# Ledger of designs, part 18: VHH binders against Exosome complex exonuclease rrp6 (rrp6)

Target 1, 81 residues: Exosome complex exonuclease rrp6 (rrp6), of Schizosaccharomyces pombe (q10146r442to522)
Amino acid sequence: GREALMIYRALHDWRDSVARKEDESVRYVLPNRLLIAIAASKPVEAADVFSISKQLTPIARMYVEDIVKVVQEAEKLYNEQ
Key: E = the ipSAE of ESMFold2; O = the ipSAE of OpenDDE; V2 = 0.75 times the mean of E and O plus 0.25 times the DockQ between their complexes.

## First folded at step 26 (VHH; framework vhh_7sr4_2)

Design dd3 (from cc1 with Y106F; at its last look DockQ between E and O 0.89; V2 from the best seeds 0.64)
Fold by OpenDDE, look of step 26:
Structure dd3 (fold): chain B 81 residues (1-81), chain A 119 residues (1-119)
Amino acid sequence: as target 1 above (81 residues)
Amino acid sequence: EVKLVESGGGLVQPGGSLRLSCAASGFTFDDYAMGWYRQTPGKQRDLVADITSGGWTFYGDSVKGRFTISRDNTKNTVYLQMNSLKPEDTAVYYCAASYYFWDDDFDHWGQGTQVTVSS
Protein backbone atom coordinates (compact mmCIF):
# COMPACT_ATOMS: atom_id res chain seq x y z
CA GLY B 1 0.00 0.00 0.00
CA ARG B 2 0.82 3.66 0.11
CA GLU B 3 2.27 3.41 3.60
CA ALA B 4 4.54 0.56 2.65
CA LEU B 5 5.69 2.51 -0.36
CA MET B 6 6.57 5.47 1.81
CA ILE B 7 8.49 3.21 4.14
CA TYR B 8 10.24 1.63 1.19
CA ARG B 9 11.30 4.99 -0.12
CA ALA B 10 12.62 6.03 3.26
CA LEU B 11 14.58 2.79 3.63
CA HIS B 12 15.89 3.09 0.12
CA ASP B 13 17.21 6.57 0.77
CA TRP B 14 18.63 5.51 4.10
CA ARG B 15 20.36 2.56 2.46
CA ASP B 16 21.96 4.79 -0.13
CA SER B 17 23.25 7.12 2.55
CA VAL B 18 24.70 4.27 4.57
CA ALA B 19 26.27 2.75 1.48
CA ARG B 20 28.05 6.00 0.76
CA LYS B 21 29.01 6.52 4.38
CA GLU B 22 30.46 3.05 4.76
CA ASP B 23 31.81 2.81 1.22
CA GLU B 24 29.82 -0.37 0.65
CA SER B 25 27.44 -1.62 -2.00
CA VAL B 26 23.76 -0.99 -1.43
CA ARG B 27 23.02 -4.70 -1.46
CA TYR B 28 25.59 -5.29 1.24
CA VAL B 29 23.86 -2.71 3.35
CA LEU B 30 20.44 -4.21 2.67
CA PRO B 31 19.33 -6.39 -0.24
CA ASN B 32 16.33 -5.17 -2.18
CA ARG B 33 14.07 -8.03 -1.18
CA LEU B 34 14.77 -7.56 2.48
CA LEU B 35 14.16 -3.87 2.08
CA ILE B 36 10.78 -4.67 0.57
CA ALA B 37 9.97 -7.18 3.28
CA ILE B 38 10.91 -4.72 6.00
CA ALA B 39 8.77 -2.04 4.41
CA ALA B 40 5.84 -4.43 4.28
CA SER B 41 6.22 -5.91 7.76
CA LYS B 42 6.86 -2.59 9.53
CA PRO B 43 9.10 -3.85 12.31
CA VAL B 44 8.89 -2.12 15.67
CA GLU B 45 12.05 -3.63 17.13
CA ALA B 46 15.25 -5.27 15.97
CA ALA B 47 13.86 -8.73 16.62
CA ASP B 48 11.19 -8.10 14.02
CA VAL B 49 13.83 -7.45 11.41
CA PHE B 50 15.66 -10.62 12.29
CA SER B 51 12.39 -12.50 12.03
CA ILE B 52 12.39 -11.62 8.33
CA SER B 53 15.89 -12.93 7.87
CA LYS B 54 18.15 -14.52 10.43
CA GLN B 55 21.20 -13.59 8.43
CA LEU B 56 21.90 -9.98 7.89
CA THR B 57 25.25 -8.70 6.78
CA PRO B 58 27.46 -7.34 9.52
CA ILE B 59 26.71 -3.81 8.44
CA ALA B 60 22.96 -4.48 8.32
CA ARG B 61 23.15 -5.88 11.84
CA MET B 62 25.09 -2.88 12.97
CA TYR B 63 22.36 -0.62 11.64
CA VAL B 64 19.38 -2.75 12.62
CA GLU B 65 18.11 -0.22 15.12
CA ASP B 66 18.45 2.52 12.55
CA ILE B 67 16.42 0.43 10.14
CA VAL B 68 13.63 0.21 12.68
CA LYS B 69 13.89 3.91 13.35
CA VAL B 70 13.60 4.74 9.66
CA VAL B 71 10.49 2.59 9.44
CA GLN B 72 8.93 4.23 12.47
CA GLU B 73 9.68 7.71 11.23
CA ALA B 74 8.22 6.93 7.83
CA GLU B 75 5.08 5.55 9.46
CA LYS B 76 4.77 8.66 11.53
CA LEU B 77 5.04 10.86 8.48
CA TYR B 78 2.45 8.78 6.70
CA ASN B 79 0.01 9.10 9.56
CA GLU B 80 0.51 12.84 9.65
CA GLN B 81 -0.61 13.22 6.06
CA GLU A 1 29.50 -30.68 1.07
CA VAL A 2 26.53 -28.58 0.15
CA LYS A 3 23.83 -30.41 -1.77
CA LEU A 4 20.57 -29.25 -3.26
CA VAL A 5 18.54 -32.01 -4.84
CA GLU A 6 15.41 -31.14 -6.79
CA SER A 7 12.53 -33.52 -7.40
CA GLY A 8 8.94 -33.52 -8.55
CA GLY A 9 9.44 -32.36 -12.10
CA GLY A 10 7.89 -34.03 -15.10
CA LEU A 11 5.41 -33.76 -17.92
CA VAL A 12 2.04 -32.17 -17.28
CA GLN A 13 -0.80 -30.84 -19.38
CA PRO A 14 -1.67 -27.15 -19.48
CA GLY A 15 -3.73 -26.22 -16.46
CA GLY A 16 -2.16 -29.00 -14.45
CA SER A 17 -0.17 -28.85 -11.28
CA LEU A 18 3.21 -29.98 -10.04
CA ARG A 19 4.96 -29.75 -6.73
CA LEU A 20 8.70 -29.44 -6.72
CA SER A 21 10.83 -30.29 -3.74
CA CYS A 22 14.39 -29.41 -2.95
CA ALA A 23 16.20 -31.35 -0.28
CA ALA A 24 19.10 -29.43 1.18
CA SER A 25 22.13 -30.65 3.10
CA GLY A 26 25.59 -29.53 4.05
CA PHE A 27 24.62 -26.18 5.55
CA THR A 28 22.43 -24.71 8.24
CA PHE A 29 19.18 -24.68 6.30
CA ASP A 30 17.31 -22.53 8.79
CA ASP A 31 19.70 -19.66 8.23
CA TYR A 32 19.44 -19.53 4.48
CA ALA A 33 17.06 -18.00 2.02
CA MET A 34 15.90 -20.50 -0.55
CA GLY A 35 14.76 -19.98 -4.08
CA TRP A 36 13.61 -21.46 -7.32
CA TYR A 37 14.88 -20.37 -10.70
CA ARG A 38 14.09 -21.64 -14.14
CA GLN A 39 15.96 -21.67 -17.40
CA THR A 40 15.34 -22.71 -20.97
CA PRO A 41 18.11 -23.52 -23.43
CA GLY A 42 19.80 -20.43 -24.75
CA LYS A 43 18.05 -18.10 -22.31
CA GLN A 44 18.98 -16.58 -19.00
CA ARG A 45 18.02 -18.10 -15.70
CA ASP A 46 15.05 -16.28 -14.22
CA LEU A 47 13.73 -16.03 -10.71
CA VAL A 48 10.57 -17.99 -10.07
CA ALA A 49 10.25 -17.56 -6.35
CA ASP A 50 12.34 -17.19 -3.24
CA ILE A 51 11.74 -17.27 0.48
CA THR A 52 13.69 -15.78 3.34
CA SER A 53 14.73 -17.68 6.41
CA GLY A 54 11.80 -16.00 8.08
CA GLY A 55 9.32 -17.16 5.50
CA TRP A 56 8.81 -14.01 3.45
CA THR A 57 8.12 -14.87 -0.15
CA PHE A 58 8.78 -13.20 -3.46
CA TYR A 59 7.65 -14.22 -6.90
CA GLY A 60 8.45 -13.54 -10.50
CA ASP A 61 5.74 -11.58 -12.24
CA SER A 62 4.83 -14.40 -14.60
CA VAL A 63 4.07 -16.86 -11.81
CA LYS A 64 2.35 -14.68 -9.23
CA GLY A 65 -0.94 -16.14 -8.15
CA ARG A 66 -0.12 -19.53 -9.62
CA PHE A 67 3.01 -20.66 -7.80
CA THR A 68 3.66 -20.88 -4.10
CA ILE A 69 7.02 -21.31 -2.44
CA SER A 70 7.26 -22.72 1.05
CA ARG A 71 9.80 -24.32 3.31
CA ASP A 72 9.92 -26.95 6.00
CA ASN A 73 12.90 -26.38 8.21
CA THR A 74 12.33 -29.68 10.00
CA LYS A 75 12.98 -31.44 6.72
CA ASN A 76 15.51 -29.04 5.25
CA THR A 77 13.26 -28.81 2.24
CA VAL A 78 11.90 -26.01 0.10
CA TYR A 79 8.84 -26.55 -2.07
CA LEU A 80 7.35 -24.99 -5.14
CA GLN A 81 3.67 -25.62 -5.69
CA MET A 82 2.94 -24.89 -9.32
CA ASN A 83 -0.71 -24.56 -10.29
CA SER A 84 -2.39 -23.57 -13.53
CA LEU A 85 0.72 -24.48 -15.45
CA LYS A 86 1.26 -23.06 -18.92
CA PRO A 87 3.45 -24.17 -21.80
CA GLU A 88 5.64 -21.13 -21.18
CA ASP A 89 6.43 -22.56 -17.74
CA THR A 90 8.41 -25.31 -19.45
CA ALA A 91 11.98 -25.09 -18.23
CA VAL A 92 14.61 -26.61 -16.03
CA TYR A 93 13.86 -25.54 -12.50
CA TYR A 94 16.78 -24.99 -10.16
CA CYS A 95 16.83 -24.84 -6.41
CA ALA A 96 19.10 -22.25 -4.85
CA ALA A 97 20.31 -21.23 -1.42
CA SER A 98 21.59 -17.86 -0.25
CA TYR A 99 23.03 -16.92 3.08
CA TYR A 100 22.66 -13.16 2.84
CA PHE A 101 19.79 -13.18 0.38
CA TRP A 102 21.64 -11.11 -2.18
CA ASP A 103 19.58 -9.86 -5.03
CA ASP A 104 19.55 -12.64 -7.61
CA ASP A 105 22.84 -13.96 -6.28
CA PHE A 106 22.64 -17.31 -4.61
CA ASP A 107 25.50 -19.22 -3.04
CA HIS A 108 24.46 -22.73 -3.97
CA TRP A 109 22.54 -24.33 -6.80
CA GLY A 110 20.96 -27.66 -7.48
CA GLN A 111 21.35 -29.61 -10.69
CA GLY A 112 17.83 -28.77 -11.79
CA THR A 113 14.67 -30.69 -12.62
CA GLN A 114 12.84 -30.59 -15.94
CA VAL A 115 9.29 -29.33 -16.02
CA THR A 116 7.45 -29.72 -19.30
CA VAL A 117 3.99 -28.35 -19.86
CA SER A 118 2.48 -29.64 -23.07
CA SER A 119 -0.81 -30.90 -24.40
Scores: ipSAE 0.634, ipTM 0.853, lowest interface PAE 0.8, mean pLDDT 94
Fold by ESMFold2, look of step 26:
Structure dd3 (fold): chain B 81 residues (1-81), chain A 119 residues (1-119)
Amino acid sequence: as target 1 above (81 residues)
Amino acid sequence: EVKLVESGGGLVQPGGSLRLSCAASGFTFDDYAMGWYRQTPGKQRDLVADITSGGWTFYGDSVKGRFTISRDNTKNTVYLQMNSLKPEDTAVYYCAASYYFWDDDFDHWGQGTQVTVSS
């Protein structure tokens, strides 16, 4: 839906910024289909992200709390419209 | 050595069903993403379906609603249930495994099993 798309866009932008900071490809930060799954599952804690895929890249694992925060912030903005 | 062995392919009429199995060994199956891809000669492999280590599934557009991927971590096996088969589904079907869930690339591939859908 529109909520999942909004979350996806927020994660997409976040991924670009991390990829630049870490000098890594965006897919190594977080592959597209995993990004889609995260946007749909709407994790509230890091364990929820690992429940989708046990094996996150070292960069994704390092930033797993940011992923959750981005999702939560996007959900908040969606609910305010 | 990572080993992926597909089975269950064969000849079937349009509208029929087949169930593919892929027995996996040489890695910790529960930690890996698994998938099914198919290839017609002269073309790139197409995603049919894949499944994360946590059970999250994705399907190619042409098979949504007709095919179902599943995994049994107690048997180190991934399955593809194929219903309502069409001649367009004719291809070699490959089992794939990857430690990290990549969008369109997998680390390990099986030898493939032929599926032929014809009258």
Scores: ipSAE 0.483, ipTM 0.769, lowest interface PAE 1.7, mean pLDDT 90
ESMFold2 (binder alone), look of step 26: mean pLDDT 83; pTM 0.833

Design dd4 (from l3 with W56S F101S W102S; at its last look DockQ between E and O 0.05; V2 from the best seeds 0.00; counts 0 for: pae O 6.5 > 2, placed apart)
Fold by OpenDDE, look of step 26:
Structure dd4 (fold): chain B 81 residues (1-81), chain A 119 residues (1-119)
Amino acid sequence: as target 1 above (81 residues)
Amino acid sequence: EVKLVESGGGLVQPGGSLRLSCAASGFTFDDYAMGWYRQTPGKQRDLVADITSGGSTFYGDSVKGRFTISRDNTKNTVYLQMNSLKPEDTAVYYCAASMYSSDDDYDHWGQGTQVTVSS
């Protein structure tokens, strides 16, 4: 839906930023399939993200709380529209 | 005009090796992450490996330990060394370039090169 799309966009932009910051590939930061899964499931805590995938990369694990924050912020923006 | 030209594909027996090359032009190669994808008819295009402008690499699970991606900025070329090839590695392999800032993962794509692994 529209909310999931907004979350996806936010995660995508965040991923690009982290990739540049850490000098890592965007896929290593967060693969597209995981972007989609996260946007659809809308995790509320780190454990939820780990439940989506058991094979998170080290960099993804490092930023798991940020991932949740990005989702929450996107949801908030959606609800404020 | 941006160009990505793949080469090095072909027919090889299982357990064999191939080295793919992608010659890039029309953009500032040094600033781009480069990647390899592969696709079989009727299936989605899957990530094989990518390498950032700084040299950090990522590999798909199915090719880890067998494939190596590298780049030569002096030649504007990205390589994919494929060892211990398997029949399931048979696909068209595509070169791609990304600046991280686009809506898609990659900004540019090559036309692809066929890799066939068969006895």
Scores: ipSAE 0.017, ipTM 0.289, lowest interface PAE 6.5, mean pLDDT 89
Fold by ESMFold2, look of step 26:
Structure dd4 (fold): chain B 81 residues (1-81), chain A 119 residues (1-119)
Amino acid sequence: as target 1 above (81 residues)
Amino acid sequence: EVKLVESGGGLVQPGGSLRLSCAASGFTFDDYAMGWYRQTPGKQRDLVADITSGGSTFYGDSVKGRFTISRDNTKNTVYLQMNSLKPEDTAVYYCAASMYSSDDDYDHWGQGTQVTVSS
């Protein structure tokens, strides 16, 4: 829906910024399939991300709490509509 | 030694069903994303379906609603249930495995199994 799309776009923008900062490809930061699954599941903590994929790349693992924060900020913005 | 061995391919009439299996060994199956890809002569491999280590599924547009991917971690096996088969589904089907659920960038591939849908 609209909420999942809003979360997806926030994660997509976040991934692009991390990829540039870390000099890595966007898909290594967070594969598209995980991006989509995370937007749908709306994790509230890092463990929820690992429930989707038991293994994350070293960069995704380093930033797993940022992923949760991005989701929560997008949800907060959506809920204030 | 990592091995992926597909089975279950064959000749089937349009509208029929097949179930493909892929037996995996040589890695921690539970930690890996698994997928099915297909290839026709002269073309690139196309996504059919994949499933993350946590069980999230994705399907190619042309098979959505007709095919179902599943995994059995106790048997180190991924399955593809193929219903309502069409001649356009004719291809070699490959099993693939990736640790990080990388999009279309799988670490290991099977040898393939032929599926032929023809009258």
Scores: ipSAE 0.220, ipTM 0.643, lowest interface PAE 4.1, mean pLDDT 88
ESMFold2 (binder alone), look of step 26: mean pLDDT 80; pTM 0.795

